# Ledger of designs, part 38: VH-VL binders against c7peq0

Target 1, 252 residues: c7peq0
Amino acid sequence: MHNKIYNSFIDRKAKGIKSFAVLIDPDKVNPADIADLAAKCTAAKVDYIFLGGSLVITNHLDECVQQFKTLCDIPVVLFPGSPSQVSRYADALLYLSVISGRNPELLIGQHVLSAPAVKKSGLEVISTGYVLIDGGAPTTVSYISNTTPIPSDKDDIAMCTAMAGEMLGMKVVFMDAGSGARKPITESMISRVASQVSAPIIVGGGIRDAEKAYLNCKAGADIIVVGNAIEKETSLIKEMADAVHAAAPVLK
Short names: E, the ipSAE of ESMFold2; O, the ipSAE of OpenDDE; V2, 0.75 times the mean of E and O plus 0.25 times the DockQ between their complexes.

## First folded at step 12 (VH-VL; framework fv_olinvacimab)

Design w4 (at its last look DockQ between E and O 0.02; V2 from the best seeds 0.00; counts 0 for: pae O 3.1 > 2, placed apart)
Fold by OpenDDE, look of step 12:
Formats: structure tokens, sequence, C-alpha cells
Structure w4 (fold): chain C 252 residues (1-252), chain A 120 residues (1-120), chain B 107 residues (1-107)
């Protein structure tokens, strides 16, 4: 099993390089527009394409992955709402454990069920500690999983949660305010987590402009993930990518 | 100077087909989507479909999907829209319009419009 | 089918402010664009991505979008602003959708 994508996370982080990921929901993207989107991502030097959604249909996922892989050389990383959302055509899978919650199904239960299929897929599997942060609106994940997100002002809880994930062997920490978040994750929380975690930190949810993306990077985020804002305005791809790539982390 | 110039007015009978043209100039034809939008007399604008002039990829309004065909001639920087099985309700001014971006596209340049009259 | 609803008409005196609304379910999550159409002419883009003005469009034109309503605001209305105005969005299921149109009359 290769670790190409994970190694890229580590290498870039070590070099102080910030990464921008475009999140695409296979169920929302029009196949006819994938080529244009791929071109824009390429032109903006997007680092990763994250594919996923809470309700992704498998056949749409495969098709979407294949199309992107055909049209551009940007790594395609699965960001599934469920561990069962797998496509062998992707470059990697973020194997998400919702460690901010206390739902055993999201901690390990669904993973047990999906493990054979995931292994059979041959995908690079990246163990990911998923940390759901309150974004001021119910998230699909919160609703479906009945998990309570970490309050947006509880930096220490987020920090301890991320630390625990890392110490349990999770390779990546994903802090997410969720799709449609009204309040993105604060820089203070990101900084607090980054001060105690060596693993790559992915931050998503509620990021609507280049400035916020930049500030999150400066706070300690290694990878910025944006979906909703780009869906609304695709011109933001370039602006956000440039901002992220221009950013440098704070010293730990 | 960006310009879209459309073909002249058409009069057709019900059941016939019409093919309209839209010649683009002042920009790289293949860099932008080309859309077709119609407007019946006293009615709102209605999107029909679009084409990527570079790839030839099309996407149609479901309402027209069975009757509309959009094509391009890259060498002539011209887009075409063919509408078949014409009905009286298809009487409208048809516009070509340049589309700027993916999905959330807006139309920044419009042709002058072509009146298509369908009458027995 | 996704629908955009506009008031049929808005009357305004010269120098006053006209507000044209465009209503749609969760339209705030979409990018709204606006077009001006004078009688016998093709539409002209006057606002894109909710609040961005194309080159050549005066600052009197502004736009907003939140919740279920997008608004095109024309301050200091002039006689030349008399036209039909259409909002437009992209919808995954319907494609590009235009509003019902609003006729702005300058009194």
Amino acid sequence: as target 1 above (252 residues)
Amino acid sequence: QMQLVQSGAEVKKPGASVKLSCKASGYTFTDYYMHWVRQAPGQRLEWMGRINPYSGDTYYNEKFKSRVTITVDKSASTAYMELSSLRSEDTAVYYCARGVEWSGAYFDYWGQGTLVTVSS
Amino acid sequence: NFMLTQPPSVSVSPGKTARITCRGDNIGDKSVHWYQQRPGQAPVLVMYYDSKRPSGIPERFSGSNSGNTATLTISGVEAGDEADYYCQVWDTSSGHVFGTGTKVTVL
C-alpha cells in the first residue's frame, strides 16, 4: 500500500508549504462542467481535489473520480461522509473517525463494516481524526450522526481532542465547521491545536474568502478545504489558492 | 471589442426546424461557453442550453433537450442552435450569450437576437 | 422546478431609489446575476455574483443577496434606467433560471 498522498501532506508541511483543496460533491457537480472545473483547478494550481459528501452515491462517485483523473493531474482524495463511500479510482481515502463525538458508530463501528471493501479497493488509506466544530448551523454530519460538535470557543477541548487523535495513531487531523457553516473555525482554535499537534491539520467549513483562508494558514492550518463558497463563485478558486500558497505558518 | 452577431429573422411552419447562427468576435471563441436564451413576446428570458466551444460539450435545459441541438464551428467562431418540431409557442426572440464561468455563470455579452416566428 | 419571482413593476421618481427583489428558495446560497433590458434591445449585464458591477455600470447600481431574497438597488434613478430587469441563477436541476422580470418605470 502506497502512502503517496500522505507523504505529500507531510513533506509539504515540513517545508512550510500550505495547500489548497477544492471540495466537490459528486452529487452536486454537473458532469458536463467537470472539465471546466478541472481546468480552473489546474490553472489555480489547486493541490488536492477532495471528493465527497454525506449522501454520495457510489456510481456517481466513481464517475466523478474517473473524470477528474482523466482531465487533470491533481490528486483526488476521497472525503466521505461514510466509510463506505469508496472508489478505487481515487488516489487516497481519508478514513475519518469522528473523535469530537461519542458515537461509537462514527468512531469505529462503520469502519468495521467498511473495512473489507476499503482494503479490497487498494486505496491509500489515511487515518484521519475528524474534529467537528460548531459552525453556528447544524451540519449534515451532526444531523446524521447525532453528534454534538465542539463549541467554537472551546479551544482547549479541540486541542485535547486533536492530541488524543494523534496519540491514537491518526495521521491527519481534520477540523471541520461543516458544510454551510455560518461561523468558520477561529484562528485561535487552529493555533491552539497546531501548537500541540504535529500531524497535518486540515481545516474546512465556512471559509468564504481568500483572507480567511490565508489567516487560517497563518494560524497553523496545513490544508484548507473549501466547497460551498466555490460552488457559489468559482472565481474564488484562484483567489483562495493564491492566498493559501502565499501563507506561512506561525512558529510552534 | 466583443461582439456576437446573430443570423436574420426566420419564419417557419409548425413541425419544421430552424437553425440559427451566432458569430463571435473580439475574444477567443473557445475560452467561453456559448449559451442560447429565448424570450417569447412579453415573457421572461428562458435558458435553452450551452456549449463548450473548445470541447463541444453541451448541456441543455431539460425542457428543450429532445428538440434542441447546439453546435459550433471553431474555425468560424460561430455557434449554432437548431430547434426542431417547432410549435407556435416557440415564437420568440432567440439570443446567443457568452457565458463566463462554470455553473454559476453569468452572461456578459449578448447577441442582438433573432426573431423566430412559427405560424401556420 | 426552481423558480425566481420578481415584482411585475416598480415605479420610481427621478433621483429616488428603486429596489427590485428576486425571491427564490435559499437563493442566498446561489450567485445571483442581474440584467437590464430596454425595449427592443438585448439584455445587458448590470450585476453579477450578487453585488459585483461590470465595467461601465455606474455605482448607483448595487446588489445584495441573503436568505430567500436578492435585491438590485438603483439609487439616483435616471430616465435611462427605465427597463425590464431580470435576475438569474444557476440551479442544478433546472439549469440557468431567470426571474419573472420587473418593469421599472421612471415617473
Scores: ipSAE 0.051, ipTM 0.648, lowest interface PAE 3.1, mean pLDDT 91
Fold by ESMFold2, look of step 12:
Structure w4 (fold): chain C 252 residues (1-252), chain A 120 residues (1-120), chain B 107 residues (1-107)
Amino acid sequence: as target 1 above (252 residues)
Amino acid sequence: QMQLVQSGAEVKKPGASVKLSCKASGYTFTDYYMHWVRQAPGQRLEWMGRINPYSGDTYYNEKFKSRVTITVDKSASTAYMELSSLRSEDTAVYYCARGVEWSGAYFDYWGQGTLVTVSS
Amino acid sequence: NFMLTQPPSVSVSPGKTARITCRGDNIGDKSVHWYQQRPGQAPVLVMYYDSKRPSGIPERFSGSNSGNTATLTISGVEAGDEADYYCQVWDTSSGHVFGTGTKVTVL
């Protein structure tokens, strides 16, 4: 099925159903713990596994994807930080353009170089406008990208950036405070962006508890991505998933 | 040294409003959510709401949402809670309580409390 | 609306173990936090995320959470542990919810 993962994003958004994604960095995850992690994600009804990071130095990406695909039925979506972060065993690829920045390499340059390999992989490719928001400290993504994040109190700049990205053809907007972010994106900024784009909105970075995940959904996020808090405490998977899923009431 | 210093006790009549203050010191005020929690005599603690002092984003307990307003003055490192349309059942000790850095899951530091007495 | 129920009181002899329960529907799926409130004082955090101990809280405080019951355990109880104890969770419909409170009396 062509565009299976993207269609799930828009179908769930159309139904008002919020989605929870667990972000896993293959360089940080202990292979011995993947079975427990997959079991917890399955039990919590996690909607997506996002796999990747700003730095993926090891050659274990394929192994990590294959382990998750063997251990659970949750879609595995690549969140690449570099051209080497492509695995044909995944279900889809977030093909990120850093539209918040002015680095031409991250806007289109890397894409020109990676496009043949990405096409050859056979992956579903999801055009994603990546909007980096200041997370209160330098992050791996801000350092690697050499990109100034949008200030965390400039809601209109974030809104216009996302709006322009959608107008230019981005299928998804990813608002990210970055891996290692100290502070999460504000509910007011999410609400401003959500008021002006119809594309699915992914929000991540600095989300530490179920309350914030819930409030981000109420503000207009469609998909909540959590990585660092779950790395520290996998018991949060269930509580955060429940909070995200409860943000849209279930009717009989 | 970290401190949350609350305003003094108040006596109010039913139908009035009260506005309590909580002055923070010894930490970066805008990095921590500020909550308000009350306790009627002999009763459990009751969460009223919280504010993100950086953005002004608020989140209220449904029970109080029509009567409670939480605000901040960033330059004074001070949070405020206003409760309107007071009833005798609003007689309680009102606490400000700090979350942890960028998380409001639990309350790691509390002010001394302010007694509000509502009597006719 | 989410309910957390605690026993009204627990009596314990010095040096023994106090167990304070907090009951709620599927509370094991939530993170539970605990507060100590001595008479006339503000609450103090003594346990968070079920079983994690804040700095300055002695190791004799421990916590667990499964099914419909969370438990705060105080081993080697001292006179200074005499206080009211409250559990707390966050819930989508109710926000932050505190338990009914348990008075621990050290006899």
Scores: ipSAE 0.845, ipTM 0.933, lowest interface PAE 0.9, mean pLDDT 91
ESMFold2 (binder alone), look of step 12: mean pLDDT 93; pTM 0.953

Design w5 (at its last look DockQ between E and O 0.04; V2 from the best seeds 0.00; counts 0 for: pae O 8.9 > 2, placed apart)
Fold by OpenDDE, look of step 12:
Structure w5 (fold): chain C 252 residues (1-252), chain A 120 residues (1-120), chain B 107 residues (1-107)
Amino acid sequence: as target 1 above (252 residues)
Amino acid sequence: QMQLVQSGAEVKKPGASVKLSCKASGYTFSDYYMHWVRQAPGQRLEWMGRINPYSGDTYYNEKFKSRVTITVDKSASTAYMELSSLRSEDTAVYYCARGVEYSGAYFDYWGQGTLVTVSS
Amino acid sequence: NFMLTQPPSVSVSPGKTARITCRGDNIGDKSVHWYQQRPGQAPVLVMYYDSKRPSGIPERFSGSNSGNTATLTISGVEAGDEADYYCQVWDTSSGHVFGTGTKVTVL
């Protein structure tokens, strides 16, 4: 029970099943829209709801989590902008270390400060190596302050970074081009990382259509995360979900 | 080894149609887009359209949209391009090319090309 | 219609450096790919996503993209590098667009 979400990641990966996650910013979502989103996600058989934002207020986060939990049975996973954004009502927390950067605060400093609260929450904590890739959007850099993303053309750096994260005991690798990314992560980079990492690989940022989602899965992504595109057009949820679910992994 | 093998040269009259084939091997056919690109003699490459072999979804250059049809036979790992209402200006070498990704896609493997000559 | 403009020709001596430019409005915001085409042959991908080299392409090939200009650079030019080179981008309104092409002649 304590590792239910993580176990689902590894189980699905082992079976070659690809997963689709809808990213929702609690600060941007209208409560009136949550019911509709929940319904659409359910209908599309979305695998996870990721909740995360840069400036999430705890009370608002709790409410948002509770609403989703009431309206659907999809696991709610916290994808926080900071380790302090915690809700005990969620199913799990991605405990993100920005391993692509060299900011000690984002590597461990903020984690130390948030650790008591996270522990007290009783949440399943999933140690996550967060790998920020340059998506051509300055907003991503603003989201992860004082970090330099890995250039989009540096597959080996991404690979080595992910490898290091895994060897340090991080359970999940999250490759992210960031919110509003102009350029999503390349399939070559995903493939390169996937060839050297056994941990579940989450890929997000700049994915705008079902085809890209599908091909990212084929490249080696285990979980596809989409936020912005869905915010603009909720009808994409079903199309992307179907594409992801139809995808098979690349043979290693 | 990745390979795209195209059908042979064609000679057509104006107003006729031509259907070219491109057989893929060495990779999972449905995992990559298939594009068609042509090149008139001494001219630049010109993209015509693409198909997602997995879904059958097509996207065409607006210039050709009314005359071009791209299809696939997944069982044969073969893509097809049919161009109708041929004109002399359609005389060109036509290439199939494997596409990587959707937006910002590049073409990593190309067929050998098929010459289509349109003459009265 | 989105357009990519290349110089018609570039001449270079063996061992020297050739630079092929591709100009387009805000091309720096796009991903640029490059193809080499020898006479009578199909194009071959030599650069993708501005600066990535496919397997088999020598390190003397490099790419950059900023502002309104992408550049393919060939250092230590060899006779075998004589070919036409095309840049290519994706455009939402035009689809895939190729440059006008540059003939590289090795003197």
Scores: ipSAE 0.014, ipTM 0.527, lowest interface PAE 8.9, mean pLDDT 90
Fold by ESMFold2, look of step 12:
Formats: structure tokens, sequence, C-alpha cells
Structure w5 (fold): chain C 252 residues (1-252), chain A 120 residues (1-120), chain B 107 residues (1-107)
């Protein structure tokens, strides 16, 4: 409705400010641990909480959103495995079209079915071109999407895919190696896409350390999303957030 | 059976360049970042840079960025480090060191080191 | 420009505990890794991500990191622990930075 979250993406990109998002999978997080996660994200000045994953099989999404909204002021952005998986308590929804794939159901089909409910939810809806990149091993997202990922060394294919998505009206490009990816997206591919795309670029999958998060930002990513490394070691939240925030110019 | 075998000692004059090699075996070469770290006599370790052998992406210490070039030959499972415009302060033992799989946060395996001596 | 300072030496009797400190501004916000270097040898990783022990490193090695100080602790010190020890972090301005080094002498 008011495009508050999308406008924050655009405004921060225009200022060269990089954003750090922590990805929380509602199926994996223990509800008792959410308070500690929220506190760590707040202390680290995490910019967004992304809730979701390729496969969400429990009915805990609403509960998880409400817990984070109660425990911190960080925007909660849905990253659902299906366009119909929504929570009215969230701040925004990444409405993903898997533009890297050739599955018509994930390109537009599920969206046709879900659009009335999504509109009725009152959520801010962010048109997102989802570009799946080969992460070195099969990922949940590659199986669920029935999609062959773009090969990790085919920079021009990723670039053209993102360009086409932007030209077709996608407001955000999400380059993702997939949750649990062995191999993160290369800096070369990020820079190639960033050279041709004006939309905010989200990069995720396989990012295991602050160095990679920093270098992805220097290559042209606008928003870095980390899930698996944080699940394994929540102490990394502060170090990664600091690295992402340091990749932008300091205060003007 | 994992090995990082470095090239032999070098003696160079100021202003010359040196190119060191690090041959890897016993693991999938392209899956691990390769770093170069040096140590002058009696001094601390000093990181010079690293390469992602899969993509060729490099990341250099700003101190060396204008003089260092790190490359790989994937078919030979070999990393190289070239340091140009040598100075006497570049006298050191140079190590190659492997990162962990698709991460360069720390160095879990090191080569034997190569002594480079820069003198008139 | 990120600086890591260590005491130049620590002397410890066999069977006692050596504590090797690594000081840096807000080092507690960084992941700290530790290396052992015996005379004439390449470094060996002995601790990573502050307190995690690689395979083959005995349990008497432990680590902590908070505030401005990270510490590598070696309990039950043995003669074979006599070596130089270096801490390491990653920093946005400096890349990978090693500490000044600490020589542990077992007397």
Amino acid sequence: as target 1 above (252 residues)
Amino acid sequence: QMQLVQSGAEVKKPGASVKLSCKASGYTFSDYYMHWVRQAPGQRLEWMGRINPYSGDTYYNEKFKSRVTITVDKSASTAYMELSSLRSEDTAVYYCARGVEYSGAYFDYWGQGTLVTVSS
Amino acid sequence: NFMLTQPPSVSVSPGKTARITCRGDNIGDKSVHWYQQRPGQAPVLVMYYDSKRPSGIPERFSGSNSGNTATLTISGVEAGDEADYYCQVWDTSSGHVFGTGTKVTVL
C-alpha cells in the first residue's frame, strides 16, 4: 500500500547504503530462541528480518512473525516458498516470480490463484524477480521450483535474465544460490548483473563469513541475506552486519 | 594425502619480480580459496591476498595491491603469486594457505613456505 | 589499519596454564582464529571462530573473545606447546590481520 519497505530499498540504494537481512526459517527456528535472535539482530542493527524458505511445512508462520514484531522494530519481510503463503502481521511480502526457470506455475500461475488473497491481506507487495543460481549442490528451492539453476559461471545469462525481469516490471532482483548452498554466487556474476540493472539487488545463499558479505556488496549487491551461517552461529550476526554496513560510503 | 607443495627458494635483486607456485593435491582444488601469507625474519605473519580458483575472483591486501598478482592454473591444480618491484623489506618466507570450502575466514592448511631473499 | 597486539612472550611451567591475549578495538565483535608456529615450521590452525577446536588439537586448548580482548588458553602445558602463537581476524579496511605474536616458553 504505502510502499514503505520498497521505498527503503530504493532510498538506501540511491545513497549507496548496503543492507543486511537475516533469513529465519519458521520450520527450523525454536520459538524459545526467537527472543535471543531478535535481541542480537537489534544490537547488530540488522536492517530486515526475512521470514521464509523454499519449503515451509509447519503452520507457525503467523506465530513467528508476531514474535519478531513484538520483540523488535526491525521490518519483517516475507520470503515465502509459495505466493499464497502470507501473514497479515508482516511488513511486506516479496512476491516472487522464478524468472530464471521455465516452470509456468512459478512464473505466474500460482500468482493468478493467490492474487485476491494477497490483495485482501493488506500487505505491501514487492514485485520480485527471483534468479536461482547453481549453488554447487541440489537445494530445496531447485527441487520445489522444478527449475534448473543458472550455471554459476554464466554471468551473461544471469545478467540477461535480471535485465528481462526488470524490463517486464520486476521492482527487485533476488539472486539466490539457495538455502543451504555449498557455493555462493561469485562476485563476478554480481558485478555483471549490477552493471545492467537499476533495481535493488538482493543476494543470498552460501554466504558463510563477513568477508564474502562485504565483497558481495562491493561487487554491487544492495541487500545481503544470510540464513544458514546464522543458524549455525548467531554470534556472526554482528560481524556480518558490520561488514555489510562498512561496504557503503560513510555518512555523507 | 593432502599436500600444498611450494616452489624452491629464490634470490632476487631490488626492482625484480618473483613468481612463486603452490601445487595442491588430495582435494578438489577449485572448491577452496587459496591465500598467500608472508613472514619476514622475526616478524609476524602478513596476509597478502587470495584467489577463488573457481571464478578467478581475487582480493588483495591494500598494502600489496599494486605489486601482487595471484593466479591459478586449474588444470594443474596450481596457484601462483607474483610480487613485482621487489624491495629489501620483501625478504620473507612466503606461504600458500588454504581456506575452508567456499570460505576464506581462516586458513586450515599451509604449504611448507618459500624463502625469498632480496639483496643487492 | 586494524591493529592486533599480543604480549611478546609468556613463560609457563609444565602442567600449568598459559593465557595468550590478543587485543584489538572491539575484537569481541569479530571472529578470532589462532595459529601455532613451531620454530622453522609453517603455522598450524589451533582455534577458529573464537572457541572452536580443529580436529587433532587437544581439549586443553580453549579460546574466548569479548570486549577488546581475545584469549587462547592452554591448560596442562607440555614442552611441545613451546611455539609462537598468532591471532587473526578479518577487517574491512585491512583484510586478514595477524597479531604481533606471542612466544610461549615452557620452563
Scores: ipSAE 0.814, ipTM 0.917, lowest interface PAE 1.1, mean pLDDT 91
ESMFold2 (binder alone), look of step 12: mean pLDDT 93; pTM 0.953

Design w6 (at its last look DockQ between E and O 0.02; V2 from the best seeds 0.00; counts 0 for: pae O 5.1 > 2, placed apart)
Fold by ESMFold2, look of step 12:
Structure w6 (fold): chain C 252 residues (1-252), chain A 120 residues (1-120), chain B 107 residues (1-107)
Amino acid sequence: as target 1 above (252 residues)
Amino acid sequence: QMQLVQSGAEVKKPGASVKLSCKASGYTFTDYYMHWVRQAPGQRLEWMGRINPYRGDTYYNEKFKSRVTITVDKSASTAYMELSSLRSEDTAVYYCARGVEYSGSYFDYWGQGTLVTVSS
Amino acid sequence: NFMLTQPPSVSVSPGKTARITCRGDNIGDKSVHWYQQRPGQAPVLVMYYDSKRPSGIPERFSGSNSGNTATLTISGVEAGDEADYYCQVWDTSSGHVFGTGTKVTVL
């Protein structure tokens, strides 16, 4: 079935089931540790592996995707730093437009160049409005994107940005404080955005514990993405997954 | 350099309310969650709730949710906890405790405690 | 409602090892934090995320967590280690939960 990954986002949201995604950066993961990560993610019932990062310095994305695909049954979803960074072996691609910014190359320019290759890849392509929120420190995403993040206390700006993205046809909203963020996105901002969009909402950046993951879900996030905290402590995978899966659905 | 200074002891009658303060110094107040934890005589520590001072997001222990209100004054770097409808079993030492930067999983600094005595 | 139980007391001779247990259902799936409280004083963090030691806490403090039991271990116990010790976790239904407390007595 086409659109398998996107349909899982929609179906789980409709059932009030929250999803947990582990973000793996191919530049930072030790290939020898991937088997252990895959086993821990499987045991914890992680819903998605998001693979990618804002800056991919090394070229072993394909190898990393294939390792996860052979070691577990968890869907591998590409979260690329640019639209041209794809792997044909993944299950889906988050095709990100940085709608929070005013850099035309990240809004649509690079997509024009990459679209033939993305089409040829055979991947499921998920139109994603990427909303960068100020994470309290400079991030690789902020630097590379040449964009000013939405201030962390401007809920209405984040809400209007997400609404506009959805109205323009984006299927998913990704609110991200950025890799290495000090400050995660506030529950107030998540709640404000969730009140005005029906698209699945992915939230990531700076989430360090199960309490924050849980409360983000309660505020209206549909998919929680964690990378840095798990890179430092893989034992958190189970606790965070449990917290996300136990979160009550948001009643609108 | 970092300090959490709490308001002085209180004596209250059943049915009254109490509002305690916790003034922070030596760090950026809005970057850290502020928790309130109490300890009745001879009993374990009991978490009451916390606030993210940045936007005022609160999270309460269900046991206290109907009676506790946690607030902040950002300009004074001060957190407050108000407990209403006091009973004798609310007699305890009340602590403010700082979470870690943008995380509330554990408490790395504690105020000196404020004794609240509820007696008729 | 998530429950954490600790033995009420542990007696240990100076120089020996004290092991303070904290029991909860599947506590090994949670992050466990530990506090030391001397009489009349506020608690002090001595261990976090099961086995990480805060700055200023001696290396003789260590921690582990698996299955239904988390353990704070104090090797080379000194008279100054005599205090109450509490474990703590976060739980979806109960919020932050502290253990019943263990009084460590150095004899």
Scores: ipSAE 0.731, ipTM 0.885, lowest interface PAE 1.5, mean pLDDT 90
Fold by OpenDDE, look of step 12:
Structure w6 (fold): chain C 252 residues (1-252), chain A 120 residues (1-120), chain B 107 residues (1-107)
Amino acid sequence: as target 1 above (252 residues)
Amino acid sequence: QMQLVQSGAEVKKPGASVKLSCKASGYTFTDYYMHWVRQAPGQRLEWMGRINPYRGDTYYNEKFKSRVTITVDKSASTAYMELSSLRSEDTAVYYCARGVEYSGSYFDYWGQGTLVTVSS
Amino acid sequence: NFMLTQPPSVSVSPGKTARITCRGDNIGDKSVHWYQQRPGQAPVLVMYYDSKRPSGIPERFSGSNSGNTATLTISGVEAGDEADYYCQVWDTSSGHVFGTGTKVTVL
């Protein structure tokens, strides 16, 4: 029970199944729209709902989580901009350490502060190595945290970073080009990371079409996360989900 | 063939209420949102609100929230819009329109419109 | 209050190209839809999600959206294209918002 979501990551990866996650910002979604989103995600067989963003300004997290949990059976995973953004109603929390940067607050400092609340929440906590990749524009995370993303053409740095995260015991690697990224993560970089990392690899940022989602999966991504594109065009949910589910991983 | 057929023209006095109907056919009524949009003479289109016919949840333009009620009869594949406390400024053609998606929705089918005239 | 501004009118000769603009703050981040309304008729969807054509809409209709301006382009304008055109977006605070409308006159 405590590792249900993580076990699902591992199980699906082991089976060569690719997963699609829809990222929803609680501050951007209207409650009245959640029912429709839930329905579309269900119809598209979305594997995970990721809730969160770089900034959560309003305290609508609990309400948003509860509403999704009521309206669909899709696991709700918190993807917080800060470790303190916790809802006990979610199915799991990605406990993100920004290992691509050298900001001690994002490595461990904020975690120390949030640890009691996270522990008290009873949530499944999934230690996640967050690897920020340059997407051609400053991300909210980069700006707020004053961290420098890994250049988009430095595959080896990304690889070594992910390897280090895994060896430190992080259970999941999250490669993110960031919200509003102009340049999504390259297949080359994903492939390079996937060749050296056994942990599930989540890839997000700048994915705007089904083809890119598919190619990322073929390169070695296990979970594709899309937010911005579906915010603009919700019809992409099904198209992207289908593409991801049709994809097969490359051999390591 | 997708069709939205609206009720006939209405003449009302200020302060009264009007309830318009929109009967849908040619598609699964509960699979799409139903919206109401009005247009005063010589003016632009103005969105009033929408309903999810399957779940019954509504979302209204704040301008009309206090006066508008949108409902559905699933069995009849019919949507309703009731506007209360009518004023002269409410004189307009009122349209029902099918919405394809939620927040980013476009309106792919429209009713023929219902003229509501509010005059003393 | 989110607003969409369109030119009041556009005049075009038959066979020429008409461009109808819709301006709004950061409208490029939104999905813009377009409707054609002939006199005495209900609106008809002619473009959705910036540049997608519904079935039955001729290829001479095209759309774009970037920055603060969305544009509906009608190439090879015909007499039947004379109508009012409205852009439409969703706004979190305002709901569905329509443009001020543009009357296209075919000379």
Scores: ipSAE 0.023, ipTM 0.576, lowest interface PAE 5.1, mean pLDDT 91
ESMFold2 (binder alone), look of step 12: mean pLDDT 93; pTM 0.954

